# Ledger of designs, part 334: VH-VL binders against q8ixk2r445to577

Target 1, 133 residues: q8ixk2r445to577
Amino acid sequence: FFGMLQNKGLTDYCFDYNPPDENQIVGHQVILYLCHGMGQNQFFEYTSQKEIRYNTHQPEGCIAVEAGMDTLIMHLCEETAPENQKFILQEDGSLFHEQSKKCVQAARKESSDSFVPLLRDCTNSDHQKWFFK
Short names: E, the ipSAE of ESMFold2; O, the ipSAE of OpenDDE; V2, 0.75 times the mean of E and O plus 0.25 times the DockQ between their complexes.

## First folded at step 16 (VH-VL)

Design e40 (framework fv_axatilimab; at its last look DockQ between E and O 0.05; V2 from the best seeds 0.00; counts 0 for: pae O 11.1 > 2, placed apart)
Fold by ESMFold2, look of step 16:
Structure e40 (fold): chain C 133 residues (1-133), chain A 120 residues (1-120), chain B 107 residues (1-107)
Amino acid sequence: as target 1 above (133 residues)
Amino acid sequence: EVTLKESGPALVKPTQTLTLTCTFSGFSLSTYGMGVGWIRQPPGKALEWLANIYWDDEKYYNPSLKNRLTISKDTSKNQVVLTMTNMDPVDTATYYCARLYYGDYYFDYWGQGTMVTVSS
Amino acid sequence: DIQMTQSPSSLSASVGDRVTITCRASQDISKYLAWYQQKPGKAPKLLIYDASELQSGVPSRFSGSGSGTDYTLTISSLQPEDFATYYCQQDYDWPYTFGGGTKVEIK
């Protein structure tokens, strides 16, 4: 799958990555932003290795969750996908993180106009449902 | 079993500072994502959110009361403290502390509440 | 601030009745809505989050629905313990605001 990864419950919001330093794409948090389809910040690839790749720069970035955390952070992709970079996009639209056994949910940053994807216990909430557009 | 309990004065005079303590058990603010918030309810009126504090010591306040509120925590004592300055009779309410997770700004466990009356 | 308008402010019903309570937000809140039950002299109790997700330990006769600005709490068969005041709350944007409440009384 390639394109904008959109949330079902938080309509018209997509995964977005805009690192403050284009030469250092690792270590920053993925956010949710209004889907616009402009530029490269909202284009992600879901690979056969179950990675969510950010392909704007080389070396390519892959979304990961560090042990004990719930935020989605950009890491470098590797030839063989590490366990913390593996997500299962299930038929019902849930985005399951294999290592933590949790689902990706659209959540609000407090006191902000910003939303972020976070890991949560899996539910049937539309905030945990995702699709490529 | 998750429990929270509010403590503080039942009566405060106008202009004084209110200090409320939330003591809780069954969870810790050392746990990633965990938070505690304060909500008040004037007699016969709707609930009003006041402030949240999280495991990482980030703090958030209702904008209409921001200059009057301070929230802090002592993780080792399982306590959260709210102060509210310049109390007025309109601040008479039951004050609750409650648990939440960052990103989920609804409250799954509440204390019993403590009634605070502001009068001369 | 997002205003939350509940209706009706009160209603009378008999045990076994289907009860519906409506909550309208002043703007789209994208299903970031919770429902609470409050009995006299007690703290609120969370019933539903994310507009439709039932909190653990809450009876299945409670359900929530809605999207955009309009949300509904339904009690499919009212029980004696359900006579209480119900509040909605948006958690879309701070300050997190509550509806004015709906008191459910014995008819």
Scores: ipSAE 0.720, ipTM 0.902, lowest interface PAE 1.4, mean pLDDT 92
Fold by OpenDDE, look of step 16:
Structure e40 (fold): chain C 133 residues (1-133), chain A 120 residues (1-120), chain B 107 residues (1-107)
Amino acid sequence: as target 1 above (133 residues)
Amino acid sequence: EVTLKESGPALVKPTQTLTLTCTFSGFSLSTYGMGVGWIRQPPGKALEWLANIYWDDEKYYNPSLKNRLTISKDTSKNQVVLTMTNMDPVDTATYYCARLYYGDYYFDYWGQGTMVTVSS
Amino acid sequence: DIQMTQSPSSLSASVGDRVTITCRASQDISKYLAWYQQKPGKAPKLLIYDASELQSGVPSRFSGSGSGTDYTLTISSLQPEDFATYYCQQDYDWPYTFGGGTKVEIK
């Protein structure tokens, strides 16, 4: 699967990544932004290695969850996907993070009008449902 | 601590139905992603997967035995039950229940197993 | 169904030896492969999952590798407690299937 990763509950919002430096693509947080389909900031790929890959730059970036965190951070992809980069995109649309045993949920950033994907306990909320478009 | 334990008859006659119960602790089948499966092993032979059941009551069966197998759960009792009809001496084996996660279809915790002999 | 073929069926080794066990799938299983250890009269124990991920609590002398159809379990330095039968299992597709097993015996 590839393309824009869109949330079901938070209508018209997609995964978005825009690093401040084109030559330094890792270490920043993935956010949610209105789906616009322009540029490469919203292009992601779900791979057979259970990675969510930011496939617009070399070296390629893969979404990871750092220890003790509930945010999605861009790391470099590896030959063998590390545990903190493994996700299961379920048929029902839930995005399950294997290591934390939590689901990715669209959430409002505190004290902000922006939105971010966060790890939360898994529920049947549409805010935890995602699909590629 | 995660534990599983199989219980049921040690001896079954041919054509009869086997009923096995898996009682577990340390986890719940009300938790997202949780599953329990059954695996059997004839004496001196390899392992054979039988069936899985998950938190959402989704079930999977080995196609070669599907018409003979039924798996069910009682979440409130932390139990999973497997029934197998029309037992035959060839079904003599140690039967195991084990825990797994949906999406990670390997078994990380196993019961000690219960030996079932099918004989007239 | 996906057939899993282990080799060898049995091997003899000494403490300290490097031991290699192979598992071949009848088709590409994309690293959806687990390894188990089983001692006589005991239930299988998970060692490796996703071809190369070490299960928590498993000694680092155990390692898994491979891709496509061919996978390997390696014990870098065999210990007395490692004499057992080892099984591979694919979780790529239903039904789940196990290899025939490899018995590691004392030389």
Scores: ipSAE 0.000, ipTM 0.615, lowest interface PAE 11.1, mean pLDDT 92
ESMFold2 (binder alone), look of step 16: mean pLDDT 93; pTM 0.935

Design e41 (framework fv_axatilimab; at its last look DockQ between E and O 0.78; V2 from the best seeds 0.78)
Fold by OpenDDE, look of step 16:
Structure e41 (fold): chain C 133 residues (1-133), chain A 120 residues (1-120), chain B 107 residues (1-107)
Amino acid sequence: as target 1 above (133 residues)
Amino acid sequence: EVTLKESGPALVKPTQTLTLTCTFSGFSLSTYGMGVGWIRQPPGKALEWLANIYWDDEKYYNPSLKNRLTISKDTSKNQVVLTMTNMDPVDTATYYCARLRYGDYYFDYWGQGTMVTVSS
Amino acid sequence: DIQMTQSPSSLSASVGDRVTITCRASQDIYKYLAWYQQKPGKAPKLLIYDASELQSGVPSRFSGSGSGTDYTLTISSLQPEDFATYYCQQDYDWPYTFGGGTKVEIK
């Protein structure tokens, strides 16, 4: 699967990554932004290694969850996907993080134009359901 | 068990400043994602959100009352304080503090509320 | 500000009745909607969050649905302890706003 990763509940919003330096793509938080289908910052790929890749640059970036954190941070992809970069996109649309055993939820940050994917206890909320478009 | 309790004066004179303290247990504002908010309710009326404060000291206020409100926290005491200046009889209400559920902005635990009457 | 309009403002019902309360937002709030129950002299109690998720400990006779601007709280079979005032609240945008409330009274 690849393309925009869109939230079901927060219907108009997609995964978005826009690092301040295009030559340094790691270390920043993945956010949610209005789906626009333009540019590179909303293109993601779900791989057979259970990675969510941001592959607009080389080396490729993969979404990771750092120890003790609930936010999604961009790391470099590795030859073998590390445990903190493994996600299961389930048939019902839930995005499950294997290591933390939590689900990715669309969460409001500061305002209606500022949302982030956040790890939370898994529920049946549509804010925890995602699909590629 | 999560608990919250409001404390402060039951009577305030017009133009005076109201100071309310929320003392809570069962959670900490040092924990990522935690927040506490204040909501008031005039007698027989609907609920009105006042302010929130979060673990990272981010603060949000109702714009209609922002110039009168100040929210602060003392994490070590598990307390959140709300001050409201220039009180008026129209501000007579039950004032609640409540916990913001982690990662959300609805209130899953509430204090019992404290009635504040503004009168000369 | 996002305006939340509840309807009806009050209703009379009997034990066992199916009760439906509506909450309409002035704009799309993307299911960032909670429902509270409040009994006289008591603090509000959270019933539903994210439009349809039942808060822990809340009886299954309570359910929430809706999307966009229109949301509903349903009590499938009204119980004696359910006579109260219910409020919706949006947490999509600042400031958070509540509906005007719906009082469910005994017929």
Scores: ipSAE 0.771, ipTM 0.924, lowest interface PAE 0.7, mean pLDDT 94
Fold by ESMFold2, look of step 16:
Structure e41 (fold): chain C 133 residues (1-133), chain A 120 residues (1-120), chain B 107 residues (1-107)
Amino acid sequence: as target 1 above (133 residues)
Amino acid sequence: EVTLKESGPALVKPTQTLTLTCTFSGFSLSTYGMGVGWIRQPPGKALEWLANIYWDDEKYYNPSLKNRLTISKDTSKNQVVLTMTNMDPVDTATYYCARLRYGDYYFDYWGQGTMVTVSS
Amino acid sequence: DIQMTQSPSSLSASVGDRVTITCRASQDIYKYLAWYQQKPGKAPKLLIYDASELQSGVPSRFSGSGSGTDYTLTISSLQPEDFATYYCQQDYDWPYTFGGGTKVEIK
């Protein structure tokens, strides 16, 4: 799949990556932002290796969750996908992180205008449902 | 088993400062993503959120009360403390502490509550 | 602040009845809604989160639904232990606000 990865419950919000330095894509948190498709921040590829790739620049970034953390952080993609970069996008729309056994959920940063994807125990909540458009 | 319990004075005079302590067990604020919040309920009225504190010591307050509230924690004692200045009879309420996770701003376990009366 | 309006403020029903309580938000809250049960002299107990997700240990006769500004708590077959006041709460935006409550009476 390729395009904007949209949340079902937080309607019309998409994965967005806006690193402070556009030429240094590693180490910053993925956010959710109003889906617009303009520019380069909202285009991701779901690969056969179960990666979510940030496709706008070389080298490509892959979304990861570090051990013990709940936040989605950009890492460099590798030839063989590391376990912390593997997500299963299920038919019901849930986005399952294999290493942690948790699902990606749309949540507001506390007392902020910003939304972020976070790992949480898997539920049937629409906040844990995602699709490409 | 997760439990929380509030303690502090039952009677406070107007203009005094209220200090409430929440003591909890069955979880720790050293655990990533854990938080404790305070909510109050005036007699016969709706619940009102006051403040949250999280494992990383970040603190968040209801904007309408921000200049009167201070929240802090002692992780080693499993305690959270709420301070509220310049108490007024309108602040008479049952005060609860409750557990939440960052990102999920609803409360899954609540203390039994402590009634605070503000009267001269 | 997002205002949460519950209705009715109280109701009376028989054991076995289907009971419906509504909650309306002053703006879209995107299913960031919780329901609590509060029995006399006790603290609130979480029943439902994310509009429709049942909290662990809560009986299956409780369910939640809704989207946008309009949300519903349903008790499919009222039991004697369901005598309580029910509150909705939005957790979409701070300050997190609660509805005024609905008192359910059973005889």
Scores: ipSAE 0.805, ipTM 0.922, lowest interface PAE 0.9, mean pLDDT 92
ESMFold2 (binder alone), look of step 16: mean pLDDT 93; pTM 0.937

Design e42 (framework fv_axatilimab; at its last look DockQ between E and O 0.92; V2 from the best seeds 0.85)
Fold by ESMFold2, look of step 16:
Structure e42 (fold): chain C 133 residues (1-133), chain A 120 residues (1-120), chain B 107 residues (1-107)
Amino acid sequence: as target 1 above (133 residues)
Amino acid sequence: EVTLKESGPALVKPTQTLTLTCTFSGFSLSTYGMGVGWIRQPPGKALEWLANIYWDDEKYYNPSLKNRLTISKDTSKNQVVLTMTNMDPVDTATYYCARLRYGDYYFDYWGQGTMVTVSS
Amino acid sequence: DIQMTQSPSSLSASVGDRVTITCRASQDIQKYLAWYQQKPGKAPKLLIYDASELQSGVPSRFSGSGSGTDYTLTISSLQPEDFATYYCQQDYDWPYTFGGGTKVEIK
């Protein structure tokens, strides 16, 4: 799939990547922002290797979760997807991180106007359901 | 296995500063994403959130009480401390500490609570 | 601040009855809602989070539903131990706010 990755429960919010330095796209957090489809920050590709690619910039970024963490951060894509970059988008809309065995959930940053995707134990919550638009 | 316990009941006079300690076990504030919050309940009334502190030492306060509250932690002792200045009789309540996880701002384990009475 | 209004403020029901408690938020809280049970003299106990997810160890007779501004807690078959006050709480936006409570009295 290619497009905006939208949350079912937190309506009208999409994956968004807007690094503070456009020449340094690695190591920053993925956020959730109101879906708009402008400026290429909300376009991701879900690949046959189960990657979520940010490929509107070079070098291409792939979403990862580092061991022991629950935040989604940008890494460089690799020829063969590392386990920490593999996400299974299931038929029920859950987005399963294979290495951690957790699901991606929409959550507010504490006392902030911003939302972020975080890993949590998998539930049936609509906050853990995602679809490409 | 997760437990939290507030300091015992306190009687304070108006204008004094209240200090409450939460001692917990079965989890640590060195664990990524873990937090402890404080909630109070005046007799016969609804719960009111006061403050949260997280593993990374970030602190967040109810805006209506922000200038009266200070929250801190001692991770090595499994303790969180709440300080509230200028106590008034309307602050009479049971004070609870409770566990939460960053991003999930509901509380899954609570202490038994400690009654604080503010009276001359 | 998001205001949380519970209805009814109290109710009486018989053992075995289906009980429904409602909670209305002053704005859309996007299913960021929890339910707590509080028995006299005790701390609150988490029952439901994310509007409909059952906390571990909570009996399956408890369920939650709703979206937008309107949410419900349902007890499918009221038991004697369910005498308590029930509170909703939104965790959508700070400050996190609680409803005024619903006291359930068993006839």
Scores: ipSAE 0.745, ipTM 0.910, lowest interface PAE 1.3, mean pLDDT 92
Fold by OpenDDE, look of step 16:
Structure e42 (fold): chain C 133 residues (1-133), chain A 120 residues (1-120), chain B 107 residues (1-107)
Amino acid sequence: as target 1 above (133 residues)
Amino acid sequence: EVTLKESGPALVKPTQTLTLTCTFSGFSLSTYGMGVGWIRQPPGKALEWLANIYWDDEKYYNPSLKNRLTISKDTSKNQVVLTMTNMDPVDTATYYCARLRYGDYYFDYWGQGTMVTVSS
Amino acid sequence: DIQMTQSPSSLSASVGDRVTITCRASQDIQKYLAWYQQKPGKAPKLLIYDASELQSGVPSRFSGSGSGTDYTLTISSLQPEDFATYYCQQDYDWPYTFGGGTKVEIK
């Protein structure tokens, strides 16, 4: 699967990554932004290694969850996907992070017009449902 | 078990400052994502959100009352303090503190509330 | 600010009745909606979050539904302990706002 990763509950919002430096793509948080389908900022790939890859630059970036955190951070992809970069996109649309045993949920930042994907206990909320478009 | 309890004066004179303390257990504001908020309810009226504070000391206030509100925490004591200046009889209400988590801005655990009457 | 309008403001029902409470937001809140139950002299209790997710420990007779601006709390079979005031709350936009409440009284 590849393309825009869109949320079901928070309609018209997609995974978005826009690093400040195009030559250094790692270390920043993945956010949610209105789906626009323009450019590479919203293009992601779900791989056979259970990675969510950001393929705009070389080396390739993969979404990871750092220890003790509930945010999605861009790391470099590795030859063998590390445990903190493994996700399962379920048939029902839930995006499950294997290591934390939590699901990715569309959440709003307080006093901000921005939204972010966060790890939460898995529920049936449409905020935890995702699909590629 | 998560518990919260409000404490402070039951009676405040007009123009005085109200200071309320929320003492909680079962969770810590040193834990990433944890937050505590204040909500008030005038007798027979609806609920009104006042302020939130989070583990990283980030604070948010109801815009209509922001200039009167100050929220702070003492993580070591598991306490959150709310101050409200220039109290008026219209501020008479039951004041609640409640737990929330960053990104989930609903309140899953509440204190019993403390009634505050503003009267001369 | 987002206004939350509940209807009805009050209703009378009997034990065993199906009760429906509506909450309407002044704008699309994208299912960021919670429901609370409050009994006299007590603090509100969280029932539903994310429009339809049942809080742990809440009886299954409670359910939430809706999207966009319109949301509903349903009690499939009213029990004696369910007579209370119910509030909706949006957490889509700051500041967070509550509905005016719906009092469910015994007929």
Scores: ipSAE 0.899, ipTM 0.950, lowest interface PAE 0.5, mean pLDDT 95
ESMFold2 (binder alone), look of step 16: mean pLDDT 93; pTM 0.937

Design e43 (framework fv_axatilimab; at its last look DockQ between E and O 0.69; V2 from the best seeds 0.77)
Fold by ESMFold2, look of step 16:
Structure e43 (fold): chain C 133 residues (1-133), chain A 120 residues (1-120), chain B 107 residues (1-107)
Amino acid sequence: as target 1 above (133 residues)
Amino acid sequence: EVTLKESGPALVKPTQTLTLTCTFSGFSLSTWGMGVGWIRQPPGKALEWLANIYWDDEKYYNPSLKNRLTISKDTSKNQVVLTMTNMDPVDTATYYCARLRYGDYYFDYWGQGTMVTVSS
Amino acid sequence: DIQMTQSPSSLSASVGDRVTITCRASQDISKYLAWYQQKPGKAPKLLIYDASELQSGVPSRFSGSGSGTDYTLTISSLQPEDFATYYCQQDYDWPYTFGGGTKVEIK
């Protein structure tokens, strides 16, 4: 799949990556922002290796979760996808992170205007349902 | 088993500072994403959120009370402390501490509450 | 601040009745809504989160529904232990605010 990765419960919000330096895309948190499709910030590819790639830029970025963390952070993609970069987009729309056994959920960053994707125990919440547009 | 328990004075005088301690067990604020919040309920009235503190020591306050509230934690003691300055009779309420997870701003386990009366 | 309006403020019901309680937010809260039960002299107990997800250990006779600004808690067959006050709470935006409560009493 390629396009904007949208949340079902938080209507019209998409995965968005806006690194402070477009030449250094590694190490920053993925956010959720109103879907707009402008520029390159909201286009991701879901690959056969179960990666979520930010591949409109070189070198390519892959969404990862660092051990013991619940936030989604950009890493460099590798030839063989590391376990912390593997997500399963299931038939019910849940986005499952294999290594942690958790699902991606839309949540507000505490006391801010920003929303972010976070890992949580898997539920049937619409905040844990995602689809490509 | 997750438990929380509030402790502090039952009576304070106007203008005094209230200090409440939440002692908890069955979870730790060393765990990524864990938090404790404070909520109060005046007699016969709705619940009001006061403040949250998280495992990373980040603190968040109800804007209407921000100038009066301080929240802190001691992870090794499994304690969270709330301080509220310049108490007024309108602050008479039952005060609860409760557990939450960052990103989920609802409270899954509550203490039994402690009644605080503010009067001269 | 997001205002949460509960209706009714109180109701009387018999064991076995279906009970519905509504909660209206002053703006769209995108299903970021929780329901609590509170008995006299006790702390609130979480029943429902994310509008419709049951908290662990909560009987299946409780259910939540709704979207946008309008949300409902339903008890499909009222039991003696369900006589209590019920509160909704939005967790969409700070400060997190609660409804005024609905007291469910024996008819």
Scores: ipSAE 0.763, ipTM 0.911, lowest interface PAE 1.2, mean pLDDT 92
Fold by OpenDDE, look of step 16:
Structure e43 (fold): chain C 133 residues (1-133), chain A 120 residues (1-120), chain B 107 residues (1-107)
Amino acid sequence: as target 1 above (133 residues)
Amino acid sequence: EVTLKESGPALVKPTQTLTLTCTFSGFSLSTWGMGVGWIRQPPGKALEWLANIYWDDEKYYNPSLKNRLTISKDTSKNQVVLTMTNMDPVDTATYYCARLRYGDYYFDYWGQGTMVTVSS
Amino acid sequence: DIQMTQSPSSLSASVGDRVTITCRASQDISKYLAWYQQKPGKAPKLLIYDASELQSGVPSRFSGSGSGTDYTLTISSLQPEDFATYYCQQDYDWPYTFGGGTKVEIK
């Protein structure tokens, strides 16, 4: 699967990554932003290695969860996907992080126009449902 | 077990400042994503959100009352304080503090509320 | 601000009845909607969050549904302890706002 990763509950919001320096893509937080389908900032791929890859430049970035954190941070992809970069996109649309055993939820940051994907206890909330578009 | 309890004066004179303290247990405002908010309810009327404070000391106020409200926390004491200036009889209400569920912005645990009457 | 309009403001029902309460937001709130129950002299109690998620400990006769601007709280079979006032609340945008409430009274 590839394209925009859109939230079911939070209307018209997609995974978004816009690093300050396009030549240094790691270390920043993945956010949610209105789906616009332009550029590379909202293009992601779910791979057979259970990675969510950000495919814009080489080297490729993969979404990771750092120890003790509940935010999604961009790391470099590795030949073998590390445990903290493994996600299961289930048939019901839930995005499950294997290592933390939590689900990715669309959560607000500080305002209604500032949302982030956040690891939460898994529920049946549509804020935890995702689909590629 | 999560608990919250409001404390402060039951009677305030007009133009005076109301200071309410929320003392809580069962959670910490040092925990990421955690917050405490204040909500009031005039007798027989609907609920009105007043202010929130979060673990990172971010604060949000009801715009209609922002110039009168100040919210602060003492994490070490598990307390949140709300001050409201220039009180008026129209501000007579039961004041609640409540916990914001982790990563969410609805209130899953509430104090019993404290009735505040503004009268001369 | 986002206005929350509840309907009806009050209703009379009997034990065993199916009760439906509606909450309409002035704009799309993307299911960031909670329902509370309040009994006289008591603090509100959270029933539903994220429009349809049942809070722990809440009886299964309570359910929430809806999307966009329109949301519904349903009590499948009204029990004696369910006579109370119910409020919806949006947490999509600042300031958070509550509905005007719906009082469920005994017929």
Scores: ipSAE 0.838, ipTM 0.935, lowest interface PAE 0.6, mean pLDDT 94
ESMFold2 (binder alone), look of step 16: mean pLDDT 93; pTM 0.934

